# Ledger of designs, part 5: VH-VL binders against Ribosome maturation factor RimP (rimP)

Target 1, 164 residues: Ribosome maturation factor RimP (rimP), of Thermodesulfovibrio yellowstonii (b5yjx5)
Amino acid sequence: MNIKELKDKITDYANIVGEQEGVEIVNVEIYPGGKGLTLRIFIDKEGGVTIKDCENFSRAIEAILDVEDPIKSSYTLEVSSPGIDRPLKNKKDFLRNIGRDVKITTKEKIADNTFFIGKIVDVGDDWVRIEIQETKIKGSKKKGKTELLFIPFNKIIKAQVYLG

## First folded at step 14 (VH-VL)

Design T3 (from S5 with heavy chain K59S T104D)
Fold by ESMFold2, fold request of step 16:
Order: structure tokens, then C-alpha cells, then sequence
Structure T3 (fold): chain C 164 residues (1-164), chain A 121 residues (1-121), chain B 107 residues (1-107)
């Protein structure tokens, strides 16, 4: 079967597994590789996809692929969340990842730092707002608290999803 | 010394346009968002929107979309707000206000003196 | 949109009084509230940021407190210069919104 037919079939399998595993199938990509095909399946879920979610999905889809054997050549299976390896650059990228932790490097120092890890809580037309967990202060009656940091997109060198 | 100096009062007829300027000094103009806030006679403050002078990006309160246009001239360190198709209920004092940014975004630490726009019926 | 409701609308007080102005948000906004003072014919002046942080040059008789949905501005001993209109403003989300104002008048 041709690559388009294979993609359609893999997508059907992925949707079945996604329903079982409680994840959404965002995209399926099939590319030639050095030893055969590379099969990439992007999954997502409310609240964000973890490494464990990817492992569970991968195990389940591999079981179907072993039984149905739709790819006769060697292949590499990759399961990931959408955009996890790609830089976040624009409003859509950040909106897609609301609720997820991100790591951001800025063009200038903000309170003596240029590197930040925080949860995306809001996205505007040209900015992202992240929730940064402040470290607890020893001897303080205050519990740990969060601080919101507003970063204009044009002040960001690089932003990526952060998975612990 | 941070200073925001606005253009002078304007009296306009309905249907006209007005462009209010806000000249910034004493800081790096492109490092801070500039907001516009209006105050109708005897009334409270109403946020209109902002411009990021570094990129030219704008965002408007929905109430003022199509009415207000915010621009800036970075070489002159000046923000502008234009009101089109003026009506009598556009009569107000219009302020520019600097946003502190980052951890302090949305706090207006410096304000222009205000520009009174009067639309005569 | 987040509605900021101030009370009272008008407050009559004498020099030396302790006064408190309350601002309630229509949803939780953590501590993202500012307080401004405005005198007739003048631009607003930022007094308090982040609910409780005094701005430079603001007299120590001013203080702010609160988190979540309820916030207060307190003037511990009212001075003649303090008769003005006060506004709260949330910086939590756009559109940024102000309370309707509290006019502090001489008794």
C-alpha cells in the first residue's frame, strides 16, 4: 500500500488506542528513515501529556502494529506530545500549551535571571504569562506562593515545553 | 526622570477625528508598554488598550475596537491614539499611562497629564 | 470581564480619622490589584501595587491588604492632602478594569 494509505490506517489504529488510553490523536507523520520508515504519532490530553502517557500509548499501539503488521520494512516508532520538541514562538503555540510548564530564555535580564520555568496561565496577542513557584522561605509563616511573570513574545529567545 | 507629556486640548465636531500624542522621556521608550485610559466627565477610569512600542503590536478593549487606533513613533519616543467618527459621548479626558511590565505588568506607574477632547453637538 | 466593585461610593471623614475603602473582584485575582489616588483636574497617581506594595514617595499612612476577591486601602490618620477620589484596578487579565471610585470628602 502507498504511504497515504498507510498513514490513514495508522491513524485509524491510533484513534482506537487514543480512546482506550484517554488521549487525543493530533497528528500522524510517516517519513523515510535511514533504515526504513519513521512513524511519529502526536498525542494530547486535557491538562497536558506526560512521558508516562507517551509510554502507555506507545506500548498499546505497538501491540496493534505487531498483530496487524502493516509495515513490512523496519521502522522506528516515536510517540510524543504535539510541539514538545519545537520552540513556542507565537500566540497559537502558547495557547495550545496553556496549563503546561515551559522553559523560557529571555533577551534581557528580568530580576537578575534570563531563564524561567513556569506554567502557562494566560496568553495575549503578543505576550505570555507564566506562573513561577517561589521557593519557600525557611522560618516564614507563609506557605509557598506563585508569582505571575508577563513576557512579551518579542523578548523571548526560546521557549519550549518543560517535562520535569 | 520619567515624564509623559500629552498634546493639548481639542474641540471637535461630530464625525471628525482626533489624534492625541504622548511624548515619553527619561526612560527607554521601547522597553515599556503604553496604555490609554479615558475618563468621561464626572466618571471613572476606563481602560482602552495598549501598544507595545518595541513591536508595534496593539490590543484593544472590545468597546473601542474600530473607534481607537494606537500607534507609536519610536524615533520620537511618542505614542499616539486616534479616535475616529467622533460622537458627543467621546467627550472625555484621555490619558497615556506606562506599564511597569514583567512581574509588575498592568500597574501604571507614570501617567500623562491628560488630553481633554470635547465633541460639540 | 472582571468587575471591580468599590465601597463606599462616597466617604465623609475628618482629618485624623482612620478610613478604609473596600474593593471586591467578581472572581479570584490573587493579589493583582493596584490603588490610585486622583485629585480634581489631575492624572491618577499609583499608590499601591500587588495589593500591598507601597509605591515610592507614598506616605506610610497608606496601606493595602487583601487577596483573592476582597481588597482594602487604609489611611491610618487622614491628612488634608488625602481628600481625593480613589480607584482600585485589577491587573490579573485583560481588559484591565477599574472600580467605580470612592470620593473621600471632608466632613
Amino acid sequence: as target 1 above (164 residues)
Amino acid sequence: QVQLVQSGAEVKKPGASVKVSCKASGYTFTSYYMHWVRQAPGQGLEWMGYINPDSGSTSYNEKFKGKATMTSDTSASTAYMELSSLRSDDTAVYYCARDRGYYDWGYFDYWGQGTTVTVSS
Amino acid sequence: DIVMTQSPSTLSASVGDRVTITCKASQSISSYVAWYQQKPGKAPKLLISKASSLESGVPSRFSGSGSGTEFTLTISSLQPDDFATYFCQQSYSTPLTFGQGTKLEIK
Scores: ipSAE 0.641, ipTM 0.839, lowest interface PAE 0.9, mean pLDDT 88
Fold by OpenDDE, look of step 15:
Structure T3 (fold): chain C 164 residues (1-164), chain A 121 residues (1-121), chain B 107 residues (1-107)
Amino acid sequence: as target 1 above (164 residues)
Amino acid sequence: QVQLVQSGAEVKKPGASVKVSCKASGYTFTSYYMHWVRQAPGQGLEWMGYINPDSGSTSYNEKFKGKATMTSDTSASTAYMELSSLRSDDTAVYYCARDRGYYDWGYFDYWGQGTTVTVSS
Amino acid sequence: DIVMTQSPSTLSASVGDRVTITCKASQSISSYVAWYQQKPGKAPKLLISKASSLESGVPSRFSGSGSGTEFTLTISSLQPDDFATYFCQQSYSTPLTFGQGTKLEIK
């Protein structure tokens, strides 16, 4: 089993446990650690993840790993919340952060720019609308005017909460 | 130049379905959302929804959920709207309209010529 | 849904007249308003975006103003080609909504 296959398997187990524990699996990372492999699983839930949530999840997934035994070597399990570094990828992610500043990089230029910082003001099924404080629109003398920028999700390379 | 050319007028019986096409040219089809707007005889304009031709994602006015289905064919640069279970009050001119996008999202800069759909027994 | 209340429904005027059409939003929509012109048997044509931005090719006798909840379309001096139906539209939030329209006819 290669690392990709292992990651997929661990992700499957994590999703099962996530469903049972009422948490969302944000990401699974596998990398060489001090004592074999380190499995880092990022979980989230509405209202935030508690230490107890992490503990419960850890116990549950360890139980599955003990039975299925997909890892031949020793491993260390780390369960944590993604925190503010969590990428925003879908409607749910953006909805959760309405009213917050975000930084967005787009795959194509919008008014000669591919990087934007603005406050999420609206979210649709496949788009986010952010309030931009300063738009350097080429040819526009409109300094200091707030603009709403509509960005389809599929035009976003990456998006994260921006703390300034 | 940008052009939106819609299919011809349709006459249908109640309960039938109709599929209207909107062929786009003069621009990159997948770079712009396509909206649909209807206008009943002697009435105003009513927004029905939009499709993102790039992703195929759609969003409908609640009023038209279950009534309208929007699709697109990127290879043909064509947007489609199907109306099901037609009733007399579905009689209207239906327009496709291109969204300018980004800072000007929600503004329709180009329109099809409209397709008249008549539903009568 | 945001309701756009347009007035008047019908307006009779003469060539050379100054006319004003108003649109009221049910809530504040900043400047996210468009105005369209529609002639019989034709699709609407975008005249003004962002409440006051005149589209390319539109005569300067057309102007838009307003912010928040009150918006106006003004034609400074009516020309024969201006007799048509006009619609306001908000682009602030979905569902996108139009005013009821104003039919501008010859007196």
Scores: ipSAE 0.753, ipTM 0.919, lowest interface PAE 0.6, mean pLDDT 93
Fold by OpenDDE, look of step 17:
Parts: C-alpha cells; sequence; structure tokens
Structure T3 (fold): chain C 164 residues (1-164), chain A 121 residues (1-121), chain B 107 residues (1-107)
C-alpha cells in the first residue's frame, strides 16, 4: 500500500468517526516521523473544537485502526483543530469567511499575478469573488482603486484567511 | 477573431425537448465561462445561467432550474443548452454569450447570433 | 435578486438630440453595470462596462455614469445608427439581471 492509498483509507476512517462524533474532517496528513509514520488529522465543528472532542475522536479512530490494521509500522496519531491556518477548499469554506481577507495563490497567471490578497465579497458554486486593492505603481499618487476579482475554484492552488 | 456560431432555428411541439449548440472559435474555449441569455418576443433579456467549460461546472438561474441543462464539449469547442418539457412560454431567442472573465466577470463581450425556438401546437 | 429598473421604456428623439437613459438598482452595486445596444434581429452589443468604461470601437458620443444605485447612459448627439434598444445589466452578483430595456425611436 502506497502513502496515497493509505491516506485515502485513513480519510475514510476519519470521516466515519467524524460523523459519529459530530465533527468535520478538515484535513489528513501522513508523513514520516521520528517513530514511524505520523498521522495528523485536523477536525473542526461549529462553535469550535474542544480538547475533549480531540480526545474522543482520537480514541474512536484508534479503535478502527486497531481493527483494520492498515499501517504495518509504528505510527503516531495527532488530532487537532486547524485554527486560523485552515485552508479554504470549497464553497462552504469560502462562504463561512465572507467579509474576511484571504490570500489566494492560483495555478496560472491572472493579469500577470498568481498571488492575491483581498476580501471575500461573493461566493458561487465554483468561484470566489474578492475585493483587491490595485497595486500602487511605485511613484503614482493615484489612490489605489479597488477591484473585484473573479477566481474559479479550479484555478486556486491555495487559499487561507489572511490576518493582515 | 472571436466568433460564436449557434445552431439554426427550431420549431417544437409542447412537451418536446430541444438542444441548441454554440460553437466557439478564435480563442481558448476552456478559458472563458459561457453564459446563456433568453429573450422572449418583444421582451427583455433574461440570464439563464453559465457553464465553466474547463471544469464542467454549471450554475443556473433559479427560474430555469429543471428547464435548462447546460453542457460542453471541449474537443469541439462547443457549448450546448437543452430545454426540456417545452411550453409555449419557452418561445424565445436564445443566446450564448462569452464572459470576459476575472476582473470583468459578468460582462458579455461576444455573443452568438441567437437561436429562435418556437413552441407551438 | 437585484432588480434593475430602467427608464423610460420608450424614448422618441431626433438626430442631434441629447438623450439620457436611467437605470436604478434595488440595492447598491457599486459600479458594476454594463450597457448594451441591440438592433432588431441582432444580438446585444456591449457598449459600456463598469458603469463608465467605453468599449473599444464605440463612438465617443456614448458615455456612462453613476454609482451605487443610479446609473445613466448618455448619447450626446444622436446619430441615425443609434436608434435601437438599450439594456442595462448588473454584474455585481448572481443571478445576473437586466433592465427591461429602452427603445429609442425616431421622432
Amino acid sequence: as target 1 above (164 residues)
Amino acid sequence: QVQLVQSGAEVKKPGASVKVSCKASGYTFTSYYMHWVRQAPGQGLEWMGYINPDSGSTSYNEKFKGKATMTSDTSASTAYMELSSLRSDDTAVYYCARDRGYYDWGYFDYWGQGTTVTVSS
Amino acid sequence: DIVMTQSPSTLSASVGDRVTITCKASQSISSYVAWYQQKPGKAPKLLISKASSLESGVPSRFSGSGSGTEFTLTISSLQPDDFATYFCQQSYSTPLTFGQGTKLEIK
């Protein structure tokens, strides 16, 4: 089993536990650690994740892992809240953050740029629209005009809340 | 030169379906959203929805959900709109229109010539 | 949905006249308004974007102005080729919506 396949399985198990525990699975990471593989699972829920939630989730997923035994080597399990570094991946994520500043990296150039910071002003089924400040050309006294930039989700590599 | 060429006029009976095509040329088809706009006889313009040819994602005006189905064939650089369960009030000219995109999203810079769909008993 | 109320529905004018068409939005849409010209049997043509930006190839006698909820299209000196139907459109949010149109006819 390759790492990708393992990640998919762990994600499936995590989703099952998430449904049972009433938490959302934000991300699953698997990487080589000091003592074998490290499984890092990010969970979230409305109102915030408590330490108890993390403990309950950990116990539940460990129980599944013990039974299914997908990992043949030693592993370390880490369960935590994503905090402010939670990536924005889907419509729901962007909708939750309407009115907030976000930083977005695109896979292709838009008007010669691939990095944008702006306030989310609208969200569609497959796009986000952000208000960005025009880059002040060095030496121009012109007040930076704000523009709305339309970005399809499939053009986004990475998006996160930006705390200026 | 950017061109949008639509299929010819259609005459249908109530309850039938019709599929209108819009062939794009002169630009990268997958780089621009394609919108559909309807105009009933003597009436104004109504936005029906759009398709993202790159992903296949669609978004419909609530008014046309269940009525219109938008698809695309990237190999043919062609957008399609199918209307089902046709009624007399579906009689209209239907336009495909290219979205300028990004900073100018929501502006239609190129239009097809329109396809007249007539629904009559 | 954002409603675009266009006025007047019909306008009769003579060559050389100054004409103004108004569009009111049901809510503030900043400057995200387009104006289109449509001639009989033809598709609409984009004239103005972003409330006041004249498209390439459009005569300078056309101009757009406004912000927020009120927008205007002005033709400074009407030419014979200008008799057509005009539509405003908001691009602020989906669903995209048009005004009901203004038919500009010869007096």
Scores: ipSAE 0.702, ipTM 0.880, lowest interface PAE 0.6, mean pLDDT 93
Fold by OpenDDE, fold request of step 16:
Structure T3 (fold): chain C 164 residues (1-164), chain A 121 residues (1-121), chain B 107 residues (1-107)
Amino acid sequence: as target 1 above (164 residues)
Amino acid sequence: QVQLVQSGAEVKKPGASVKVSCKASGYTFTSYYMHWVRQAPGQGLEWMGYINPDSGSTSYNEKFKGKATMTSDTSASTAYMELSSLRSDDTAVYYCARDRGYYDWGYFDYWGQGTTVTVSS
Amino acid sequence: DIVMTQSPSTLSASVGDRVTITCKASQSISSYVAWYQQKPGKAPKLLISKASSLESGVPSRFSGSGSGTEFTLTISSLQPDDFATYFCQQSYSTPLTFGQGTKLEIK
């Protein structure tokens, strides 16, 4: 079985378990590790993933893996939350992060820029609108004019939460 | 020059459907959202919704959900709006309008000439 | 939905007059307001964006002001070509909404 095929299977199993455990599967990674293959599964849920969630998920998916036995070699399972490095890819991702600062790189230049930091203020089906703060010139009492930038999802190369 | 050319006037009976076209030229069609705006006789302007020609994604004013269907043909640089189950109160001039986008999203810088749809028994 | 209340609905003025049209938003929309001019049988034309930014080719006698909930379009000296219907529009959130319009007619 090709690694790609294995990844697909693992992803399927993960999704099943995710649905049962009430967690979202963010990503599945398979790579050669010190003791065979390492399976890294990133899970998330509203409000954050707890250690207990990870443990429960691990147990559940291991049970499936034991039965289905898709991996011929030894493997190590790692279950974790994606943390702040979770890419924002779709409406749900952006909605979850309304009110937070995000950094966005765009495919094309917008007003001569391709990199933006701003607070998510609105999200549509295929776009995000962020509030960009003009860099406060040190010493100017002038409240920096905030502007809203509308960015279609398909114009985004990458987006993630920004912890200033 | 940017131009939006809409299809001609339509006269329909109640219950019928009509499809209005908006052909864009002078710019990259997929780079701009296309909005549709309605104006009933002697009335103001009503935003109906938009289509992202690049993705095909649409968003409708709740008032026009189920009434209007927006589509686009990128090969023809043409946006379409179909109105179904026409009623007398659907009688209006319908405009396509280009969205300036990004920092100027929601501003309509170019408009079609409008298409008059008349629904009469 | 954000309601844009435009006033007056009809305005009679003479050439050379200073004219002011107002729009009030039902909630704060910062400066996300556009003004359009529409002549009979024609599509609306964008005059002002961002409450106060004059579009290219629009005469300087047109100006926009306001922020938050109150916005104004001003024509400093009315010209014959200015008799038309004017609309404000908010671009702050969907659904996009317009004012009811102001018909500017010759006195």
Scores: ipSAE 0.792, ipTM 0.959, lowest interface PAE 0.5, mean pLDDT 94

Design T3 (from S5 with heavy chain K59S T104D)
Fold by ESMFold2, look of step 15:
Structure T3 (fold): chain C 164 residues (1-164), chain A 121 residues (1-121), chain B 107 residues (1-107)
Amino acid sequence: as target 1 above (164 residues)
Amino acid sequence: QVQLVQSGAEVKKPGASVKVSCKASGYTFTSYYMHWVRQAPGQGLEWMGYINPDSGSTSYNEKFKGKATMTSDTSASTAYMELSSLRSDDTAVYYCARDRGYYDWGYFDYWGQGTTVTVSS
Amino acid sequence: DIVMTQSPSTLSASVGDRVTITCKASQSISSYVAWYQQKPGKAPKLLISKASSLESGVPSRFSGSGSGTEFTLTISSLQPDDFATYFCQQSYSTPLTFGQGTKLEIK
């Protein structure tokens, strides 16, 4: 089976699962990789896709793939939202995602780290402020403390919505 | 080692403009936001806005939009603030102040000595 | 705009006294408060950041506390060098705002 034919078949399966799980199929991609194929399915829904949506879709589509067995080689299945590949670069990108978690890599260390995961809480013309939740302190009466981190856009190597 | 040295006092008439300078030394000028803070006679401190010297991006307290213009010259490690259409109630001491940044954004660890601007007939 | 309200406006005290200056925010600002000391004719000096973090070179008799909407600056044993005006400032959101100041005078 050629890649076009396989892609069409996988798309058919994905649409069936999408109706069951309440998500739309945006795209299906098949790439060679490692010792087999990488099968990537992009899903979306009104209000946005959660990690749980991706996990539920992944489990459901795997069940069909196990039964139908359309891929003879080994494969890796990836299920994600269209936004997973879009970097956040400017004010509009960050504003659109206020309240969401992002992963940010910085050009230089800030308190010994160059990688940060936090919720976007404020955005200025050339900066973003994210809320980072510190690990719960053992023996502390209070729940984990949060800190706001101010990052100028020009100190960011890359930023992406974090669905982990 | 870090120092912010501001230009000298100015006496102006209403309607004139003034440009205050703030020369930074002892650190990498483009790594820190520079803020301007005003203190009118007998009054408290008012935040006016900032400039990011690395990008030239500015933000102003709405009270001072149209009144203040903030710029910088990275080759001279100097920030500037120009006040236009001066009125007598613009009489104040004007400070530049360095923002610590990142986890400590909005905390001013070094200040210029202040520049007194007096507006009178 | 977040309004920072200091009290008292003027405080008279003697060397050796324990003094407390309070600052109230018009909304919760977590711990995003700084305290500054200003002497006549001089720029403010940062004493405390993040409500309670003492700046390098600031004497240990200074301390800060508070979270949410109420914050205090305490001087445990007042020294002659401590007579000055003190300002709180929030760094939670723009516009950054200062309290109106507390003038600490010799009684």
Scores: ipSAE 0.590, ipTM 0.816, lowest interface PAE 1.1, mean pLDDT 88
Fold by ESMFold2, look of step 17:
Structure T3 (fold): chain C 164 residues (1-164), chain A 121 residues (1-121), chain B 107 residues (1-107)
Amino acid sequence: as target 1 above (164 residues)
Amino acid sequence: QVQLVQSGAEVKKPGASVKVSCKASGYTFTSYYMHWVRQAPGQGLEWMGYINPDSGSTSYNEKFKGKATMTSDTSASTAYMELSSLRSDDTAVYYCARDRGYYDWGYFDYWGQGTTVTVSS
Amino acid sequence: DIVMTQSPSTLSASVGDRVTITCKASQSISSYVAWYQQKPGKAPKLLISKASSLESGVPSRFSGSGSGTEFTLTISSLQPDDFATYFCQQSYSTPLTFGQGTKLEIK
């Protein structure tokens, strides 16, 4: 199946799931990614999309993909809301997203890492505090330890909402 | 050998101002937040706020907004706290304290020796 | 603001005693508690971070425990050098707040 046909097929699946989950499908993108293909599905709803909405949609669409098996190679599924690529820069940006997962790249190493994924739990005048789990892999039943990480805004290279 | 050395004791009249300094050595000054903590005579410890020396950004305990002004001079590795419109109940020992940061935010691993500010009637 | 309440306010004990100081938070703060020792005329000294992590150079007779709203500092065998005032402090949210202090007097 060519990429155009695959995109149309994935869009059909996404619309079916969107009707069931109470979200609309804004766009579907398919492009090459490290291990194979990346499937990127943008969803929206009145009042804004929550992490739970994205998790429910992801679970439902993955179930259809498992049964229909339209992609024989490896792939990565990303479910996003419109504007997810907009960087978070200031206090208002982070405050608006309290409770959501973010991915943050820092200017310097912190405990031997410069990349972090965690839930925004608090925001100050010039910092964000995120909750990080020791093990955070999609689909895992393992539940890891939680730690709070304080990051000054001026130590952030890039911050974006993370939906998985 | 991290060290924080504060300016000497001050005696002031009500209505005056005072500027306390805290000179840091033995570490990269801009890598750590500097906090100020006061201790009135016979009282416990009270957090006043902080400065991020890398950006100059500050945040204050609401109790001290308008009373305290925190600044820093990165070329001198020195933090400052100015108290304005002094009253007798501003009499206290004032400490600077280094924040460990990141996963250890809010733990003060090094303290200055304290600066006594006395506001006499 | 998170209120940190220490007990007792004053504690008299003998050299060799096991002593325990309790700190209660007005809300759950996970394990985000520090303990400090302060001797007269001196700055506080950090003993324990994250409720139970002993700071480098602090004698092993000091230990901390607790999670949620209740935390303890324990000195397993009191020494003369341990005469001081002890403070707990929460690092969970701003404003950062301290307990009122526990003055440890050696009998």
Scores: ipSAE 0.674, ipTM 0.855, lowest interface PAE 0.9, mean pLDDT 89

